# Ledger of designs, part 6: VHH binders against Bis(5'-adenosyl)-triphosphatase ENPP4 (ENPP4)

Target 1, 379 residues: Bis(5'-adenosyl)-triphosphatase ENPP4 (ENPP4), of Homo sapiens (Human) (q9y6x5)
Amino acid sequence: LPPKLLLVSFDGFRADYLKNYEFPHLQNFIKEGVLVEHVKNVFITKTFPNHYSIVTGLYEESHGIVANSMYDAVTKKHFSDSNDKDPFWWNEAVPIWVTNQLQENRSSAAAMWPGTDVPIHDTISSYFMNYNSSVSFEERLNNITMWLNNSNPPVTFATLYWEEPDASGHKYGPEDKENMSRVLKKIDDLIGDLVQRLKMLGLWENLNVIITSDHGMTQCSQDRLINLDSCIDHSYYTLIDLSPVAAILPKINRTEVYNKLKNCSPHMNVYLKEDIPNRFYYQHNDRIQPIILVADEGWTIVLNESSQKLGDHGYDNSLPSMHPFLAAHGPAFHKGYKHSTINIVDIYPMMCHILGLKPHPNNGTFGHTKCLLVDQWCI
Below, E stands for the ipSAE of ESMFold2; O stands for the ipSAE of OpenDDE; V2 stands for 0.75 times the mean of E and O plus 0.25 times the DockQ between their complexes.

## First folded at step 11 (VHH; framework vhh_7zox_3)

Design h2 (from g2 with S56D G58Y; at its last look DockQ between E and O 0.01; V2 from the best seeds 0.00; counts 0 for: pae E 23.9 > 2, placed apart)
Fold by ESMFold2, look of step 11:
Structure h2 (fold): chain B 379 residues (1-379), chain A 119 residues (1-119)
Amino acid sequence: as target 1 above (379 residues)
Amino acid sequence: DVQLVESGGGLVQPGGSLRLSCVASGFTFSDYYMGWVRQAPGKGLEWVSDISRGGDTYYADSVKGRFAISRDNAKNTLYLQMNRLKPEDTAVYYCAKGYSWPEEYYDYAGQGTQVTVSS
């Protein structure tokens, strides 16, 4: 029988939530499997880019989903929350579910993972749900488990996406212990439901399950605002994305726009595209705008307005507050093993190994995850 | 056309040092992980070290603290500084590109440079 893998993301699950809140169900999952305590994600630390990095093993500049809001100057196309289905944006890479379902006697299933309702390279997930945030976790789980258990050809790779704790992290901030404790307890209950459903359906012993996230969350404040309108007139640029990494398309000479911005705030770094630090791997794509503004942790770039957010993400990927975790359980994984860190791009070659797929060229390193796997020599 | 040209090998005494170089062409060097692998007489290929495009370095246990990998993206060149060499380090050393596939696959390796550690 071909090996099966379920990849689960709880959006915005900061790694240190595991230490600061109680997760009895997730801790039991980890005890019977493996934990990676910190996953170093990709810059910018936003939802669409990092979810695509997990399933392609590529940095954002290489897979082309460089932000949640994008503009392509050649085609004049716009990407946003409400305009994310054009394959144009996704076609610069081949995600793992496409590679998987093109194998003989294999299918892929998806419950709302970013991109899975898009025909990428004219191929859409074999079974999928159109994105709808009103659909409960229970319904997403019911569809995924039905497809894993009842499909021909069999579903060997499945994804499941959930919007929390990201949504609540934005609303309350990660330091609101009362509200975040309530939110995180509910998420732990959902993980308990996931495991129990897999056991009841006879899937648990032979299904590999990865539970991870795309990024963390940092505390914001009305005391930490960067007012862009105080530094530059709107008429000098087009704003492609705002905070915490602003994407600036100059309408006048680029150097003049840069000079108006470079001393705008001591809590913001201003980069010409060619000067973006190499460690970000965020330069070699036309969708990256000529100037980016990178706010310091916990600072919010605004257009002369108050911010309604108490938590945010998108900051420098070296910040521990931006890092998620990874936990995994199944026949491919050791039991009770804890690992300190991997890069988020390392998840893709590991998943390809588990599924017996030949990975496309990517930025991950299989050797970084070998010690999680039973079939690999680690020592 | 991908080319990797290693140099800097030679005969050294135990405890000595060598610096290996690898000049790359035919691809955008700065876009790829690069690494060193070696083959001792009568043995298979053994991974030695990798460096990510962002400069993060990784080492096999047998060489940690003795070897240092580095890259110069402006010169399309990968380096391996080898210190406190032991007879067990005797091997042909190969520069490798595209170290993201399953462990039994390498994209490309050069002709290699011989390192011999003996008295």
Scores: ipSAE 0.000, ipTM 0.106, lowest interface PAE 23.9, mean pLDDT 89
Fold by OpenDDE, look of step 11:
Structure h2 (fold): chain B 379 residues (1-379), chain A 119 residues (1-119)
Amino acid sequence: as target 1 above (379 residues)
Amino acid sequence: DVQLVESGGGLVQPGGSLRLSCVASGFTFSDYYMGWVRQAPGKGLEWVSDISRGGDTYYADSVKGRFAISRDNAKNTLYLQMNRLKPEDTAVYYCAKGYSWPEEYYDYAGQGTQVTVSS
């Protein structure tokens, strides 16, 4: 039987939640599998970009999903969470579910993972759910497990996405111990449900399961705001993305716009596109705007109105608060092994290896995950 | 309710001039910067010009030196003086209010006025 892999994402699950809260189900999952304590994600640390990096192994500048909100100056198209269905945005890369179907004539399944309900390179996931935040985890899980069990050709790769604890992190802030404890308890229960269902269906022993996330969450405050309107008139530019990384499209001379913004706040770095730090791998794409503003951790870029968010993400990807974790279980993985850190782009070549797929060119390093795998020599 | 009513469009020969007007109601006109956008046949919306609350003016490269945007806050009216018109300026011209981040340039627009430049 071909290897099978289920990739699960709990959006906004900060790595250190594992240290600060109890997760009996997840810990049991880890005990029987592997844990990577910290995953360094890609800049910017937002949902769509990082989820696409997981399944492509590419930095954002390479796969073309450079933010949750994008603008293409040539076509004048916009991308957002409410407008993400145009293949134009996704076709700069080949996600693993497409590779899975095209290389091996296998099936893929998806429950609301970003990009899975879009035909990419004229290929769409064999089974998928259109994104709907109102659909329960149970229903998503039921569909995924049904497809894993009953499909022909068999589903060998599946994705499952859930919006928590991200939504709650935004609402309560990650430092709200009371509310976040409740939220994270629910997440752990969902993991319990997942494991139980897989066992009941006889999938548990043969299915590889990865549980991960796209980013963390940092605490925000009304006392840490950067008001752009105090520095520059709206008529001077078009705002493509706002906080904590603002994307600026000047309507006048770029230098003039830059000069108005460069000293706007001591808690914000202003970059011309060509001056964006190399470590971000966030320069070589036309969808990156001429000027970007990067707020310091915990600072929020606003216009006239204050932000009501108590938590946010999208900051420097070197910040621990932005980092998710990765746990995995299945025949491909060791039992009871913990690893300190990997890059989020390293997940793709690992998944390709597990599935027996030839990876497309990517930025991941397979060597970083070798110690997680039973068939590899751990150096 | 926000309303924007454009007028002043018509048929003009190349090199000719038109002056568009937009009367705004339903909001405090002076509190918002305003703009003009246009849509040519078979093309998407194109930004033409903006004017800030303070009267700063901005223009697309295609119209710089030929078009002039202005506003009269006392009359709640936006203007676009179009000189040296070209056939490529043929479009429906829309008056637009403010800026709606992140997906749209403006949160409200009028019904538009047709400008046709032809010999």
Scores: ipSAE 0.006, ipTM 0.261, lowest interface PAE 13.4, mean pLDDT 93
ESMFold2 (binder alone), look of step 11: mean pLDDT 85; pTM 0.869

## First folded at step 12 (VHH; framework vhh_7zox_3)

Design i1 (from g2 with Y99T E104Y; at its last look DockQ between E and O 0.47; V2 from the best seeds 0.00; counts 0 for: pae E 4.2 > 2)
Fold by ESMFold2, look of step 12:
Structure i1 (fold): chain B 379 residues (1-379), chain A 119 residues (1-119)
Amino acid sequence: as target 1 above (379 residues)
Amino acid sequence: DVQLVESGGGLVQPGGSLRLSCVASGFTFSDYYMGWVRQAPGKGLEWVSDISRGGSTGYADSVKGRFAISRDNAKNTLYLQMNRLKPEDTAVYYCAKGTSWPEYYYDYAGQGTQVTVSS
């Protein structure tokens, strides 16, 4: 049978949760497979951008999903609730499920991974669920496993997305050990259910499974606010995105807006687009605004004097608190191997290798993941 | 302009009740989940309760069984019924507007209403 892969994301799963909390089911998964302890994600460390980077192998400037809220300066389009399904936003790259299902005798399936309910390059996942946060993990899993078992042509690539621990991380903050322990226990139980379901359906032995995440979470506080209204009249700019990376479209001369903002707070870096650090790979797209503001870890940019955020992400991708993990199990992977780090863009060429797909041009490096794979020599 | 205006706070004895209300404007109220967050003197923010678009509710362990969140979409109003109040419930209570996909957090809050529980 052709190689099969299930890609699973638990949104906002900070890498060091594995060391700080108990995960009996995930630890069993890891023991019989591989672990990458830290995955260095892409800047900005937000949900849509990083989920798309996983499945395209591209930096945000290259795939065009540069934030969860965007404005395209060339077309004057705004990415919003009412416009997040417009293929225009997603068409700057080709995600792996499109490449996969265009192969002879192959289908793709998706349970709510960002972008899978959009007809990207006139191609939507062969089997998919429209996003609906009210659908249980069990129902998402049941659909995915049904499609893996019963589709013609067969489903060879499937995705599964879950909103936790991101939602609870925002609500409680990662330092709330009592509440996060309860949340993470529930997630470990879901991983146990996933493995049990795959075993009962006869999929476990021959399906490759990756469990990963898009980013971590850092603690916020009412003591760490940056009030933009104290520095600049909001009539001088259009706010495309606010925190922790603000995207500023000037309404007056750009240099005047920059000068009003540059001394606003010692806990915020202000960049003209051309001055954004090269290490972010976050400059060469029209959807990146002329000025960005990058808050220090745990700081919140606000327009009023208060914030209700207890945890957040989106910060500098060099921060360990922003890094997820990756675990994998299946015939393509070693058993009991642990690896310290990869780049999130490296996941794409590895997945293409596992599936026998020719990768599109991308920013990943296959060599970074070779030690995870049984068919490769590790140096 | 998004606005959230809380009312109904005040001074109450232990064991008493209060009902908080929050009138919303500047957005389609029925499209968003809503919540209550509080800040006790010298403490950080604490999530209290939330309610989905469809009326599903969640509560912090510290208030479960004593507080009831509700919404009236026709009046653009969020409520918090607070029963069997304890001194530890003393805080400023903030009405908070939820966001939508792909991240679920609160993006706007009101100025808050003070609740003081003391004998």
Scores: ipSAE 0.271, ipTM 0.704, lowest interface PAE 4.2, mean pLDDT 92
Fold by OpenDDE, look of step 12:
Structure i1 (fold): chain B 379 residues (1-379), chain A 119 residues (1-119)
Amino acid sequence: as target 1 above (379 residues)
Amino acid sequence: DVQLVESGGGLVQPGGSLRLSCVASGFTFSDYYMGWVRQAPGKGLEWVSDISRGGSTGYADSVKGRFAISRDNAKNTLYLQMNRLKPEDTAVYYCAKGTSWPEYYYDYAGQGTQVTVSS
């Protein structure tokens, strides 16, 4: 039988939550599998970009999902969380479920993973759920496991997405121990439900399961605001994305806009597109706007109207608060092995290896995950 | 333009009561969940309470049983009834407009109103 892989994402699960809270079910999962304690995600550290990086192995400049909100100047199209169905935005890369779907005697399934309800390169997952935040984890899990168990051709790759603890992180702030304890307890219980379901269906021993996340969360404060209106008139630019990384489309001379913003705050770096640091791999795409503003950790970029995010993400991808974790279990993985760090783009070549798929050109390094795999030498 | 204007704050003795109001404009008030957050001196922002479009309410444990959030959609107004106030409730209270999924946060807030509980 072909190998099977279930990729699960709990949005906004910061890596150090594992150290600061109790996760009996997840710890049991880890004990029987592997853990990567820290995953360096891609810049910007937002939901759509990082989820697409996981399944493509590409930096954002390469796969073309460069933010949750985008604008293409040529076509005049807009991308947002409420307008994400146009294949135009996704077709700059080939996600793993498409690659898998095109193989003989294989199919893919998805429960609300970003991009899975869109035909990409004229291919859509054989089984998928339209995104709906109101659908319970149980229902998503039931559909995924049913497809994994009963489909023909067999589902060999599946994705499962859940919005927590991200939503709560935004609502409460990651430093709210009382509320976050409750939220994270629920997440652990969901992991328990996942494991139980797989065992009940006889999938547990043969299914490879990866549990990961796209980004972390940092605490915000009313004391850490950057008001752009204090620096530049709103009529001089179009705002494509706001905080913590603002994408600026000048309506006047770019240099003039830049000069008005460059000294706006000591807690914000202002970059012309060509001057964006190379380490971000966030330059070579037309969807990246001419000017980018990057707030320091915990700072919020606002207009005259104040934003009250208690937690946020999207900051520098080198910040530990932005990093998720990765845990995995199944026949492809060792038992009881812990690894320090990988890059989020490294997940793609690993998944391709597990599934026996030829990977598309990507930015991942297979060597970084060799120690997690039973069929590889770990030197 | 979205505007949120808080009122009702002030100085009160422990055990006293205040009622905060927030008048919203510049958006369809009834289409969004609304909330209250506060920042005490030397502390970070803290979620206090929220109310959904349909009237479902949530409260921080620290204020549960003492505070009551409500809304009047006809008046575009959010309320926070604060009873049995404690010194620990001293903070600037902000009215906040919620967003819709898939990204959940408060995208706008008012200027805040000072609540001081002191003997």
Scores: ipSAE 0.228, ipTM 0.654, lowest interface PAE 1.9, mean pLDDT 94
ESMFold2 (binder alone), look of step 12: mean pLDDT 87; pTM 0.885

Design i2 (from g2 with S52R R53S D61K; at its last look DockQ between E and O 0.01; V2 from the best seeds 0.00; counts 0 for: pae E 21.4 > 2, placed apart)
Fold by OpenDDE, look of step 12:
Structure i2 (fold): chain B 379 residues (1-379), chain A 119 residues (1-119)
Amino acid sequence: as target 1 above (379 residues)
Amino acid sequence: DVQLVESGGGLVQPGGSLRLSCVASGFTFSDYYMGWVRQAPGKGLEWVSDIRSGGSTGYAKSVKGRFAISRDNAKNTLYLQMNRLKPEDTAVYYCAKGYSWPEEYYDYAGQGTQVTVSS
């Protein structure tokens, strides 16, 4: 039988949640599989960019999804969470489900993974759900498992996306033990449901399953605000993205805008596009705006009268609070093995290997995940 | 299916008033924060105002003191009272459903209603 892989994302699952809360079902999953304790994600540490990095193996500057909100100055197009269906935004890369879908006797399925309801390079998954946050995990799971089990040609790659614990992290803040405990308990129960469903259908032993996330969550506070309106008049620029990484499109001379912002706060770094640190791999794309503001961890960039979250993400990708985890189970993976860290872009070549797909050029390093795989040498 | 239907837009002179309404269906209205966003010609979407499920409100600086957002959960209706309208308020106004409080984006929006402020 051809190898099958289910990629599951629980949005905003910070890696250290595993240390601070109990996950009986997930721990059982890990016990019978592998765990990567920390996954270094890509900058900016936002949902759409990082999910696309997982399935492309590319840094954001390379795959072109550089934020949840984007603007293209040439076409005058806008990208947002509610306006994400134009292939224009996605076509700078080829995600793994497209690669898989184009193979003979294979098909892909998706339950609301970012970009999966968009024809990319004129290809869309044979099975997919249009994004709808109101659809239950159960319904998503039922569809995915049905497709994995009964499709012809067979679904060999599937994605499943869930919005928690991200939404709750934003609402309560990651340090709210009472509320987050409840939320994370629910997540663990959902993992239990996933495993049970797979076992019930006879998929558990043969299906490779990866459970991961796109980013973590940091605690925010009303005491840690950076108000841009105090530094520069709103008429001088267009805001493309706000916090914690603001994308600034100047309406006046860029240097003037920069000079007005550079000393706005000691808790915010201001970069001209060409001066963005190389380690972010966040320069070589026209969709990155001329000026980028990067708030320090836990600081929120605001405009006057704007609302504030108690938790947020998008910060420096070197921050542990921004890091998710990866767990996996299946015939391709060892049992009871734990690994310290990988890069999020490393997941793509690993998945390609598991599925027997030729990977597109990517930024991942297959060697980083070799120890997770039973068919590889691990020194 | 989530549906948002705006009404109440039109042509008004500077200094005039309009009241926008948005009728929501397909979800538990009272559980979500709602908002108004607008798009002026040649410009991107601009946040105007929002109201949380608990009733707390926020306003863009440009409309603060002139606009008032409110909701009637029993009627699944969102309102935007716009007073002292200015030409720069000319835009298509969209009713928007929040994904979850306190998110900065919305996952659904209506078809929009045109507001034109002109002498």
Scores: ipSAE 0.006, ipTM 0.275, lowest interface PAE 11.9, mean pLDDT 93
Fold by ESMFold2, look of step 12:
Structure i2 (fold): chain B 379 residues (1-379), chain A 119 residues (1-119)
Amino acid sequence: as target 1 above (379 residues)
Amino acid sequence: DVQLVESGGGLVQPGGSLRLSCVASGFTFSDYYMGWVRQAPGKGLEWVSDIRSGGSTGYAKSVKGRFAISRDNAKNTLYLQMNRLKPEDTAVYYCAKGYSWPEEYYDYAGQGTQVTVSS
């Protein structure tokens, strides 16, 4: 039988939540599997870009999902996390579920992972749920487990996405111990339910399960606002995305717009596209605007308004607060092994290896994850 | 292509010393943050020490005061002097190339050199 893999994301699960909160169910999962304590994600550290990087192994400039809000100057198309189903946006890469289900005797299933309800390269996940945030975790899990257990051709790759703790992290901030403890306990209970369901269905021993996330969360404050209206009039630019990485399309001379912005705040870096640091791998795509503004950690770019959010993400991917974790259990993985750090793009070639798939060209390094796997000579 | 070649590992008694070397090629060595990470048997990678392009150093609490990192930019070589070695220092030690500015993560590691501290 071909190996099977379930990829689970709990959105916005900051790596150090594992150290600062109680997770009896997740800790049992880790104890019998592997943990990567920090996953270095891709810039910008937003939901859609990082979920697509996990399943393509590509930097954002290469897969084309460069933010949650985008503008393509060639086609004049607009993308947002509320208008995200046009395959045009997704077709610059081939996600793993497409590659998987095009193999003989294989299917893919999806419970709301970003992009899985889009026909990418005219191929939609074999079994999927249209995105609807009102659908409970239990319903998502029930569908995934039924598809894993009862499909022909068999489902060999499945994804499951959950919106927490991201939603609560935005609302309360990661430093609100009381509210975040309640939220994270509920998530640990869901992980317990997942494991128990897999055991009851006879899937636990032979299914590989990865539990990870796309990014972390940093504390914001009404005392840390950057007001763009104080520095530049709205008439000089079109705002494509606002915070914490603003995407600025100049309406006048680009140099004039840049000069008005570059000294706007000591808590914000202003980059011409060609000057974006090479380490971001965030330059070579038409959807990246001519000027970006990168707020310092915990700072919020606003247009003459207070922020309602007490936590946010999207910042520099070198920040530990932006990093999720990865835990995994199953026949492909060691038991009781901890690993310090991988890059989020490394997850894709590892998953391809587990599934016996030839990876598409990507930015990941299989060697970075070899020590997690029982069939590899580590080092 | 980036290449990092570690050497200087071996078997040593508790309390002994070793000096690790790492010869780098395929990039402008002096521009990059460099470091040592280690992996004990059955454990994940553990950060040990780093040195910035300007020469500033950092150490994990478990090795501070016993280990000394240095670099020779003219020879493209990174060093780790390890003194008062303990059995818990037993690991494969990897030389790691960091990113440019800001310096926070490693994007490449060598093949490693084994250090075994045993009576």
Scores: ipSAE 0.000, ipTM 0.111, lowest interface PAE 21.4, mean pLDDT 89
ESMFold2 (binder alone), look of step 12: mean pLDDT 83; pTM 0.855

